# Designs tried in a protein design chat: VH-VL binders against q0atu2. Part 52

Target 1, 119 residues: q0atu2
Amino acid sequence: MLDKKARIRTSREYRNVFEKGKRLSGRFLIIYYVENALDNNRFGFITNKKIGMAVIRNRIKRQLRAIVREYQGQVKNKHDIVLVARAGIGKSSFEGMEKDYIAIMKKAGLFARNANKID
Key: E = the ipSAE of ESMFold2; O = the ipSAE of OpenDDE; V2 = 0.75 times the mean of E and O plus 0.25 times the DockQ between their complexes.

## First folded at step 3 (VH-VL)

Design ca33 (framework fv_daclizumab; at its last look DockQ between E and O 0.54; V2 from the best seeds 0.00; counts 0 for: pae E 8.2 > 2)
Fold by ESMFold2-Fast, scan of step 3:
Structure ca33 (fold): chain C 119 residues (1-119), chain A 119 residues (1-119), chain B 106 residues (1-106)
Amino acid sequence: as target 1 above (119 residues)
Amino acid sequence: QVQLVQSGAEVKKPGSSVKVSCKASGYTFTSYYMHWVRQAPGQGLEWIGYINPSTGYTEYNQKFKDKATITADESTNTAYMELSSLRSEDTAVYYCARGDEFYSDFDYWGQGTLVTVSS
Amino acid sequence: DIQMTQSPSTLSASVGDRVTITCSASSSISYMHWYQQKPGKAPKLLIYDASSLESGVPARFSGSGSGTEFTLTISSLQPDDFATYYCQQYNSYPLTFGQGTKVEVK
């Protein structure tokens, strides 16, 4: 789970990212991202009904939060980033989602260094 | 249950303007984007832009940025598109279409409004 | 802008035929939608997000694809399926459509 400080919480904050941010599509994920005026990154997660039943959507959301948390230190500071899960994500593996996340974050220029599972 | 009803056909002279309406019913108007798409006679589909009715934010295809103005009135659940400085090449059927905020999948369309520009 | 190119532009088919329409993107998009349009009518969403069947659409319609190449398949063509089909990308603005594929009676 992510620290509360690192979460986008309000509809207004989500709207700001969608309307003023850049968009990049991966295989299982779409990200929207914009620079913020804070000293930290914030993440939002959207799993809509196109993905499947609530149990599937909740599992995907938990897995995405885990992935984001794992790579939190590699993300360039001062960004609001919203991850939108695509309909096909329900058929992906955890590793597949992780790989897609890394690929899109690198393509967006949001990873300051090579994103490996390194300590 | 969801319906998008557009205003009737218009015949306009070159240089004039026209405002087409799209009245939404059967869903929460502010929960979806409203897009505009045109189709010239014998041609394919061409995206003009969208409005987020909850914020008033608009995105335009650069080709139409100086031609089209999209607005929305939450009190009447109606979206509008105004076309200025009409030319013969603006002759087309204009559609409004409801799109998901993230997917831009047009699941419901208006019936279309034929705008004919003739001297 | 991302250009969407459909192939073929026109195809002639008979009821019961398996029909395949392709859509090629000028850059990798992974994600797109398919629409059906009949003369004098607004388009109708058939497939969203490349392979998901829209509610109420017959199971004979299916979508697939990866990278820059996407396919709409009608497994057994019915009389109601003679129409023009359009693909649409949603990876970036402006949103763009293919030029259309007309499926007409043989």
Scores: ipSAE 0.203, ipTM 0.761, lowest interface PAE 4.4, mean pLDDT 88
Fold by ESMFold2, look of step 4:
Structure ca33 (fold): chain C 119 residues (1-119), chain A 119 residues (1-119), chain B 106 residues (1-106)
Amino acid sequence: as target 1 above (119 residues)
Amino acid sequence: QVQLVQSGAEVKKPGSSVKVSCKASGYTFTSYYMHWVRQAPGQGLEWIGYINPSTGYTEYNQKFKDKATITADESTNTAYMELSSLRSEDTAVYYCARGDEFYSDFDYWGQGTLVTVSS
Amino acid sequence: DIQMTQSPSTLSASVGDRVTITCSASSSISYMHWYQQKPGKAPKLLIYDASSLESGVPARFSGSGSGTEFTLTISSLQPDDFATYYCQQYNSYPLTFGQGTKVEVK
C-alpha cells in the first residue's frame, strides 16, 4: 500500500498535475507528471466511467497501486505523478499494465539510476 | 442532447479582431474541455488549443499562441475564441469541439464559423 | 511534435467496395482517433482509441493498429460513406491531425 504522504488526495492537487504537468501516453496508461516542492513523490490514480462499472474500475485502481508500490523506490524524488487508465486497459493483464508502466516511466525519465529499492 | 452552437460568419479587414462564440447545452459545461480547431478552405484540420471551463486554464498550439485567446463563461455555458491581428491566411472555418479531459476524443462539434479576411 | 501522415490522399471507390485508409505516426503512440467529415459539415467522431466504435457508427467501420501504423476499414462502402477521413493523435501536445483522405465516387 502507498503511504499517506505519497498520495495525491485533493481535486486541486490533481488539477495542478493535469494542467501544469507533462503528459505521456502509453498503451494502457496516460501519465501526467510535474515537479513538486516536497522531498518525496506523490501518486494519483484515475479511472473514469468509460472503463466499466465500479467493480472493474476498483480492480484496475488496486492493480495500478500495486505496480506503483513495487517500483516507487526507483522513481526520482520530488514529482507528483497521476496515472490515468485508458478505456482499453481492461483488455490487458496485470503483467501488461506493469510493462506499460515501466516503459512510459522510462520514456518520461522518471526512474533514477542506482536508486535504493524500498524494502 | 448535447449541442454546440457557434456565432455566425464574419468578414473582416486585415489587422482587425474577431471573437467567435460557442454556446454549449445538454451537458455539464465544466465537465469537459472545449477545444478549437480550424480548417482553411480546402485544407485539413488544425488544432488551436483548449480551455478547461472549470478553472480557466488554457493550452495553445505554439503556432497560435499570439493569435488566439480562448476564454469561457461558466454562467452562460459559452466558450469564446478571439483572433487578433487578422491576416488573409487566417481565413478559415473555426470549430469548437467538446473533448474528454484525458482522451481528447472530440465527440461533439459546433457547426463551424467562417471567418473571411480580405482587404 | 508528432506528425500524422495519411495514405492515400484521395481514393476513388464504388458502393460495395472494401476501403482501407492508413495513418502513420512519426513516433510511437498507443492510440488515436478517426473522424469523418462531409463537405460543409463539422467532423464526426467515428472511432476512438484506435478500435472502439463511437455510439451510432455503423458496424461496417472498424479500426486497428498500434505503435506507428493505424488503419481504418470500411467493409462495404455505402453512399453515405463518401467523405474525407482524418486521424488524430492525443499522445502529446500539440494535438495533431493527419492531412486527410478523401473517399470519392469512382
Scores: ipSAE 0.008, ipTM 0.674, lowest interface PAE 8.2, mean pLDDT 89
Fold by OpenDDE, look of step 4:
Structure ca33 (fold): chain C 119 residues (1-119), chain A 119 residues (1-119), chain B 106 residues (1-106)
Amino acid sequence: as target 1 above (119 residues)
Amino acid sequence: QVQLVQSGAEVKKPGSSVKVSCKASGYTFTSYYMHWVRQAPGQGLEWIGYINPSTGYTEYNQKFKDKATITADESTNTAYMELSSLRSEDTAVYYCARGDEFYSDFDYWGQGTLVTVSS
Amino acid sequence: DIQMTQSPSTLSASVGDRVTITCSASSSISYMHWYQQKPGKAPKLLIYDASSLESGVPARFSGSGSGTEFTLTISSLQPDDFATYYCQQYNSYPLTFGQGTKVEVK
């Protein structure tokens, strides 16, 4: 699990990201991101009913957290980032989801161009 | 079940105003946006705007920014749209529609309210 | 604004036919929804987020596409499917619809 300090936890924090941040869409994910006044990144996750039943939403959320945790060290600092799962994500593989995350984060300029999967 | 029930048909004179209501039931009113869409006779669909009932935040199509005012009353689960300075071109069926926060798909619609503007 | 152009505007088909409706966006978009509307009725959501089938909608309906080109397909047209279909984008405000495609009896 992500460290508590690396998580967006309050509705106010989420609202701030949605209202003031930028948005980019990938195949399976939408990211909202905004600079914060901290020295670390914070991540939030949204999995709504469009994805499917609660068991599916929870699975997807776990997978997204795992992906974010794996690449956390490659993300530029001082950002609040919210990942919103798109409807089709339930049919994606973990690898596909990971690939989409990397692609969209690179597009957002939050990853280095040479960012790759950490083995 | 989810239901959106709109107020009845209106016949108005040019220059007057009309306020259409949309009462929601069967779901948490503040958990979804309420959109308004119009359809002139024999024409397609035009998006007017939406309101977030939980915050009162509104977004308008610039085409209707001086025409429509959208409000919501959480205590009665009712959304409103007021049209001002009515003209013959405003003659149309006006729909309220429930929208997802992130996808903006309209999964439930009111039955529509015909507003006829004639001298 | 993002303009949505549907093709064709009118389509004549028979029961059992495979029907394809296309929607072209003036710029690349991330979300496309499809609606069905019958005379005197409110639109009905069929497909959301390009390819996701709305609950209760028959499996003969499907959606595909990305970027600027999207497609609604009815694998085998049924009598209940004669109606007008609209695409709708959500990439930026204002939300916009295609002009509609009327599917009528051949």
Scores: ipSAE 0.456, ipTM 0.865, lowest interface PAE 1.5, mean pLDDT 93
ESMFold2 (binder alone), look of step 4: mean pLDDT 93; pTM 0.952

Design ca34 (framework fv_daclizumab)
Fold by ESMFold2-Fast, scan of step 3:
Structure ca34 (fold): chain C 119 residues (1-119), chain A 119 residues (1-119), chain B 106 residues (1-106)
Amino acid sequence: as target 1 above (119 residues)
Amino acid sequence: QVQLVQSGAEVKKPGSSVKVSCKASGYTFTSYYMHWVRQAPGQGLEWIGYINPSTGYTEYNQKFKDKATITADESTNTAYMELSSLRSEDTAVYYCARGDEWFSDFDYWGQGTLVTVSS
Amino acid sequence: DIQMTQSPSTLSASVGDRVTITCSASSSISYMHWYQQKPGKAPKLLIYDASSLESGVPARFSGSGSGTEFTLTISSLQPDDFATYYCQQYNSYPLTFGQGTKVEVK
C-alpha cells in the first residue's frame, strides 16, 4: 500500500493535475502528471463506473496500487501522477496492466536514471 | 432503473426567482455528481454547475455564479437549482443530469423543466 | 474556456448513408463525449471518452480522435438517427458543448 504522503487525496489536487498536467495514453491506462513543489511523488487512482461491476473495479484499483508500489523507486521525484483506468482494463491481466504502466512511464520520461539507488 | 424526475414548467416575471427540483431514484444518490444544463429555445446546451450530494460542494460556470444556486437534500434524494433575478434571456429548458465524479459523462438526464420569463 | 466547434451545423442524409460529424476543441483535450438529442427530449449519451460506446447504443455509432479533432461516425444511418448531436469536453471547468449538428432527412 502507498503511504499517505504518496497519495493524492483531494478533488482539488486531482483537478490541479488534470488542468496543469501532461497527458499520456497507454492501452489500458491514461496518466496525467505534473511536477509538484514537494520532495516526494504522489499518486492518484481513478476507476470509472463504466469499467465494470464493483468487484472488478476494486480488483483493478488494488492491482494498480501494487504495480505503482513495485516501481515507485524508479519514478523521478517531485511529481503528482494520476492513473486513470480505460475501458477494457477489466479484461486485462496483471501482466498486461504492468507492461502498460511501465511503457507509459518510460514514454513520459518519469523513470529515474539511477533506478533502485534508494535500496 | 435509474430515473431523474424534474418539477413542472414555470412561467415567471422578470426580476423573480424560481426553484427547480430533480428527484433521483434507482441508484445511490451520493455516489454521483448532479449537474445542471440549460438549453434556450432552438439553441445548444450550456453547463450551469454541479453539486456533490455527499459533501455539498458546488462548482459553477462563472457566467451563472450570481444567477444559480444548486443544493441537494440527501434525505429525499433531490437536487435543486434556484435561479434569481430572472430575465427574458433565462427562458430555457433546464435539465439535471447525473455525472461521474471525474469524467462528467451524463448518462442519465431529467426530462427537463421549461422556465419561461416574460412580462 | 475551451470552445467546442462542430462541423457541419446541419447535415442532410439518407437512410443507409455513412455520416461523419466533427468536433474541434480550441485547445488540446483528453476527455470528450458525444450526445444525441431528439426534438422535445433530453440528450442521450452515445460515446464517452472519445471512443467508448455507451451501453445500449447501437454498434453503428463510433467515435475517434484526440487532441483537438474528434469525429462521430454513423456507419449506416437509420431512421431513428435523425437528431441533433453534441460534443462535450471535460478537460477543464466550465464544461462546454459544441453548438450541435442537426442530421436531417434529404
Scores: ipSAE 0.007, ipTM 0.599, lowest interface PAE 10.7, mean pLDDT 86

Design ca35 (framework fv_daclizumab)
Fold by ESMFold2-Fast, scan of step 3:
Structure ca35 (fold): chain C 119 residues (1-119), chain A 119 residues (1-119), chain B 106 residues (1-106)
Amino acid sequence: as target 1 above (119 residues)
Amino acid sequence: QVQLVQSGAEVKKPGSSVKVSCKASGYTFTSYYMHWVRQAPGQGLEWIGYINPSTGYTEYNQKFKDKATITADESTNTAYMELSSLRSEDTAVYYCARGDEWLSDFDYWGQGTLVTVSS
Amino acid sequence: DIQMTQSPSTLSASVGDRVTITCSASSSISYMHWYQQKPGKAPKLLIYDASSLESGVPARFSGSGSGTEFTLTISSLQPDDFATYYCQQYNSYPLTFGQGTKVEVK
């Protein structure tokens, strides 16, 4: 689970990331990201009805939080990052979501090189 | 029922300006972005920009940054697009379209407003 | 800017035919949308995120593809399907559309 200080929680904070941030699309994920004035990263997670039933959306949200937590140390500090799950994510595996996350974060320049090789 | 109703056709002289309106109903106006797209006679679709009615934030296609001004009036659920310094090349049908803030999937469109620029 | 190129630009078909339209992106994109436009009307969303059918759209429409190549398929063409079809990318601003594919009577 991510610490409360590492989570984007309010609609106003999400809105700031969508409006001021950069956008990158992966196969199963879209990220919106912007530099913050804090000394730590904050993450937000969005799964909407286009993905599927509540049980699928809740599973995906839990799996995305687990992926973010696992790679938290590889992300450049001082960013607010929102992960938006795309409609097709419901048919992906955990490993597929993880690979997409690593690829998109590297493309955004937010990830340390060789992050996917860290045990 | 979601509806976007645009103002009527306009005939304008070169060098003048035009302001097109788009009145939204049947949904929460501030929950979606409002985009503007144009289509010259017999041609394809060209994206102009969007506004987030909740904050007033706008994003423009660089081609239109000095020509188009997009605004929104939350009290009347109406979006506006003003084009300045009109040229004959601006003759087109102008559409407003509702887009999800993450997907930019235009699920509802206005009926279109024909703007004709002639001497 | 990401350029979207459709093929063919014009397609002649008969009712009952299987119709396939392709959209090529100038750089790799993850997903895109498909629209249908009839003369004098605004475009209508058919497929979002490459393969998801919009509510109220007939099941004969389907989308597939990834990377730079995307396809819209109409499994059994109906009279109401003679129209122009557009693809759209949303990976980066400015948002861009393909030039359109006109499906006309053979």
Scores: ipSAE 0.007, ipTM 0.636, lowest interface PAE 8.6, mean pLDDT 87

Design ca36 (framework fv_daclizumab)
Fold by ESMFold2-Fast, scan of step 3:
Structure ca36 (fold): chain C 119 residues (1-119), chain A 119 residues (1-119), chain B 106 residues (1-106)
Amino acid sequence: as target 1 above (119 residues)
Amino acid sequence: QVQLVQSGAEVKKPGSSVKVSCKASGYTFTSYYMHWVRQAPGQGLEWIGYINPSTGYTEYNQKFKDKATITADESTNTAYMELSSLRSEDTAVYYCARGDEWYDDFDYWGQGTLVTVSS
Amino acid sequence: DIQMTQSPSTLSASVGDRVTITCSASSSISYMHWYQQKPGKAPKLLIYDASSLESGVPARFSGSGSGTEFTLTISSLQPDDFATYYCQQYNSYPLTFGQGTKVEVK
């Protein structure tokens, strides 16, 4: 579960990220991201009807939240980031979504270090 | 089985305070938010606020910021709502309700506690 | 605050009728739920996230809509469905409910 401070809560905050942010597309995910004036990162999640039935969309949202939470320590501070699931995400495995997320975040320059575990 | 059991009905004088309890069972208490909603006799539903039992974070409807205090005790899986400076307009059935941290969907409700404020 | 307005406030219907209840938001929203409340009971979640049927809820209930207009439909009204229905938005805080629609016997 992401802390409430780490979540984008309002339509106004989502619109700000969409209007002012940069966009980067992956295989299953699109991210919109913008630097914020806060002391922390915030994340938002969007799934639309093209992904499938609401039960599928809700499963995808839960899985994406888990992925974001797992890698939150790797994300550069002071960003608002919205993840938008693409129509094909319903066919992806959890691992497939995770790899796409890491790839997009690295390409966007939002990861401070590699997400690989250090022994 | 998930259950939310609330304390019994209260009759209070104007200017006094009341504390309503909501004991949760059948699920992991810290995995869901606990919301409070009231309903005046013959009227609709009005959201008061919530607590995240895992963090202690609370969010209030601005209308209730000086009226309601929501707390939670993880050792007993019990949420509380205290109302201060009671007025006749506070006469209502008060419900606790479990909500997902993302959806704020109230899938389980307490049975309700009638608080009557009269002289 | 986002205001949720339901129409009609009261609806008289017969068993077997198709019943539609509308919920209008004062601003565009993406996130809302529908509840059913019977006299003397706590509300019960029917539809979450505008169109998803809650587990255990009969298939005659459905939700649709987007933006500012949302609809709850009961395809063939049953005796157990005479109740008050509420919409709720979770787009922003404070969470707000519609005023309710009472579905009563004709």
Scores: ipSAE 0.005, ipTM 0.559, lowest interface PAE 13.8, mean pLDDT 86

Design ca37 (framework fv_daclizumab)
Fold by ESMFold2-Fast, scan of step 3:
Structure ca37 (fold): chain C 119 residues (1-119), chain A 119 residues (1-119), chain B 106 residues (1-106)
Amino acid sequence: as target 1 above (119 residues)
Amino acid sequence: QVQLVQSGAEVKKPGSSVKVSCKASGYTFTSYYMHWVRQAPGQGLEWIGYINPSTGYTEYNQKFKDKATITADESTNTAYMELSSLRSEDTAVYYCARGDEWYEDFDYWGQGTLVTVSS
Amino acid sequence: DIQMTQSPSTLSASVGDRVTITCSASSSISYMHWYQQKPGKAPKLLIYDASSLESGVPARFSGSGSGTEFTLTISSLQPDDFATYYCQQYNSYPLTFGQGTKVEVK
């Protein structure tokens, strides 16, 4: 799992990212992101009712956390980033979600040019 | 199938406390926030706060931070709101409402609980 | 706090009329919803995220707008639509509602 320090935990912290952050839409994901005043990155995850039942939303959250954790070393430091799953994500493969995440992070300028899995 | 059932009407004296319950059924209780909203007679809607039943995290309208305490019991799928130091201006219908984490849209509401504060 | 101001406060209309209700935010927002409330009942979600029709809501209801100005439209008013309508922002805490617009029979 992501370390406690690397997770956005409160609704107030989520709201701060939405209000002050930039937005980028991918095929299955929307990210909101803003530079923070901390020494580390923090991630938040939102799955809405349009995705499906709780078991589907929980699966998507687990898979997104796994993807974020795998690539966290490729993300520019000092950012709060919220991933919002789009309705269509429930029909995506794990690879599809991973590809979309990498693409959107690179487009945002938050990802290293040569992104590799953490060993 | 989704249903929110609130406790019955209360008549309270000034200075007393009241605890209103909201029992959820027909969905996974921990997958949605539970919000509380009040409506004074002939007036509009006023947001009090919410609880995330999966984490216990609460967010309050600052106006109500010293007035309302929101809790949830996952074992019974029940949310509670306790109002302290009641005054006549607290006379209102109090609603619980289910909200998505991202949208905070209130798609299902309890029937409302009338709390009357009089001497 | 973000203040949500609705206009008009009350409007009189006849069945078949096109009804337009506006909601103005005190600062630019991206996130808001519309609700309907009938006397003695809890509010009902009509439109979420400014323009998305809630499941089970008749197609005659629509929402539009961005920034500080948002609109709820009922294309052809039906008897069931005489009610009070509220906008709500979810851009920031505290969540706030407009004061309501009462749609009454002419």
Scores: ipSAE 0.006, ipTM 0.567, lowest interface PAE 13.1, mean pLDDT 86

Design ca38 (framework fv_daclizumab)
Fold by ESMFold2-Fast, scan of step 3:
Structure ca38 (fold): chain C 119 residues (1-119), chain A 119 residues (1-119), chain B 106 residues (1-106)
Amino acid sequence: as target 1 above (119 residues)
Amino acid sequence: QVQLVQSGAEVKKPGSSVKVSCKASGYTFTSYYMHWVRQAPGQGLEWIGYINPSTGYTEYNQKFKDKATITADESTNTAYMELSSLRSEDTAVYYCARGDEWYGDFDYWGQGTLVTVSS
Amino acid sequence: DIQMTQSPSTLSASVGDRVTITCSASSSISYMHWYQQKPGKAPKLLIYDASSLESGVPARFSGSGSGTEFTLTISSLQPDDFATYYCQQYNSYPLTFGQGTKVEVK
């Protein structure tokens, strides 16, 4: 799980990222991201009905939070980042989601070249 | 029974303005973006912009930033697009279309409004 | 802007034919949709997210592809399928459509 301060909490904050942020699409994920005025990163997670039933959507959210937590030390500071799951993510493995996340974060320039994965 | 019903055809003189309406029914108006797309006679589809009815936020194609103004009225579930300083090149069928916030697929379209600009 | 280019611009086909339409993006994209438009009518969503069939759309329609190359396939063309088809990217603003592919009677 992520600390409270590292989570986007309100509809207003999600809206700000969607409407003001940059967008980049991966195979299973879309990220929206914008620099914030805080001293830390915040993450949000969106799954919709096109992914599947609530059981599948809840599993995907848990797995994405775990992936984000594992790699949080590699993310450049002062960003609000929202992960939106694409319809096909329900058929993906955990490793497939993890690879997609790493690829899109690197492409967005949000991963530092010398950053390390959390222990 | 989702429906998007647009206002009727308009014939306008160069330099005038026109305001097209799009009345939504059969769904929660604030749960989807409303996009506007035009199609000149015999031509393809061209995206103008969208509005998020829950926030009033708009995004425009740069080509239309000085031309189009998109608004929404939650109390009547109606989206509007106003075109200013009309020229003959603005002659087209204008469509409103409902877009999923996360995927941007246009699953329901209005019937179209023909705007003819001639002197 | 991302340019979407369709091939062919026009194709002639007969009922029962397998029809393939391609869409090429000027930059790698992960997210695109396909629409059908008949004369005098608004477009209709067929395929979303490159390969997902929209509810109520016949199973003869399918989509595939990734990166810069995408295809729409109609496995056995029916009379209702003579129309113009458009691809669209939802990767970056402005949203852009292909120029269209007109499928007409041979």
Scores: ipSAE 0.016, ipTM 0.676, lowest interface PAE 7.0, mean pLDDT 87

Design ca39 (framework fv_daclizumab)
Fold by ESMFold2-Fast, scan of step 3:
Structure ca39 (fold): chain C 119 residues (1-119), chain A 119 residues (1-119), chain B 106 residues (1-106)
Amino acid sequence: as target 1 above (119 residues)
Amino acid sequence: QVQLVQSGAEVKKPGSSVKVSCKASGYTFTSYYMHWVRQAPGQGLEWIGYINPSTGYTEYNQKFKDKATITADESTNTAYMELSSLRSEDTAVYYCARGDEWYTDFDYWGQGTLVTVSS
Amino acid sequence: DIQMTQSPSTLSASVGDRVTITCSASSSISYMHWYQQKPGKAPKLLIYDASSLESGVPARFSGSGSGTEFTLTISSLQPDDFATYYCQQYNSYPLTFGQGTKVEVK
């Protein structure tokens, strides 16, 4: 689970990330990211109809939030980051999603060296 | 049903400008990006740029940054692409295409507008 | 910019054949879509996100691949399938297409 302050909440805030941010694609995830003027990071999650039925989309969204929470301390401060689940993510394991997240965050330069679980 | 209807063929002289329209119907115009793609006779597809009709935000292929201007009129559900300083190598079929903001998959295309640049 | 290269540029096939078209990206990370284009017509989306079949597209079409090599397969070619096929990457802007593969009658 992510703290409420660490979540992107409004359509306007999502729009800002999509239009002004950079995009990187991983195996199961696309991230959009932009520096913000806040003291913290905020995350958004998109699971659209291309993923599958609502039960699958909700499961994926919960798993992605859990992954983001575990690695929150490794993310460089002051970024708005949106994770978009790709159509194939429904076939991925939790470990597969986690590895993909770590890989794309490192490639984006958003992770400190030696990113680890925070729990 | 979703339709994108483009303006008719144009024959232009070198050095002039052309403005192609793309009228959208059958969906919420502001919910999708509108992209422009061209195809020279007997050649492949070349991406020009897109507009987010909701915000007016545009992205261009750097090759077209000084040549193409993409606009949208939300009141008429119409996107436009203006091409300036036309040269013979700009002779092509120009397509508008609707794109999902996450995948940039073009699920609906206009019928195409042939622009011929001839002296 | 990510370069998309298709092979072959042209292939000759007969109705009933299994046809395979490949698309190679110049970067090790690339995800993509496949389109079909018939003469005088706009392209039509076939496969999105490498392997997902677009609604209304016949099940004989399938896509696979990851990293830098992607494949479009037509399991049993039909007369309606003689066309040019294009791949497109969406990993980064500018969006880029392959040069096309023309599937023509043998």
Scores: ipSAE 0.085, ipTM 0.734, lowest interface PAE 5.6, mean pLDDT 88

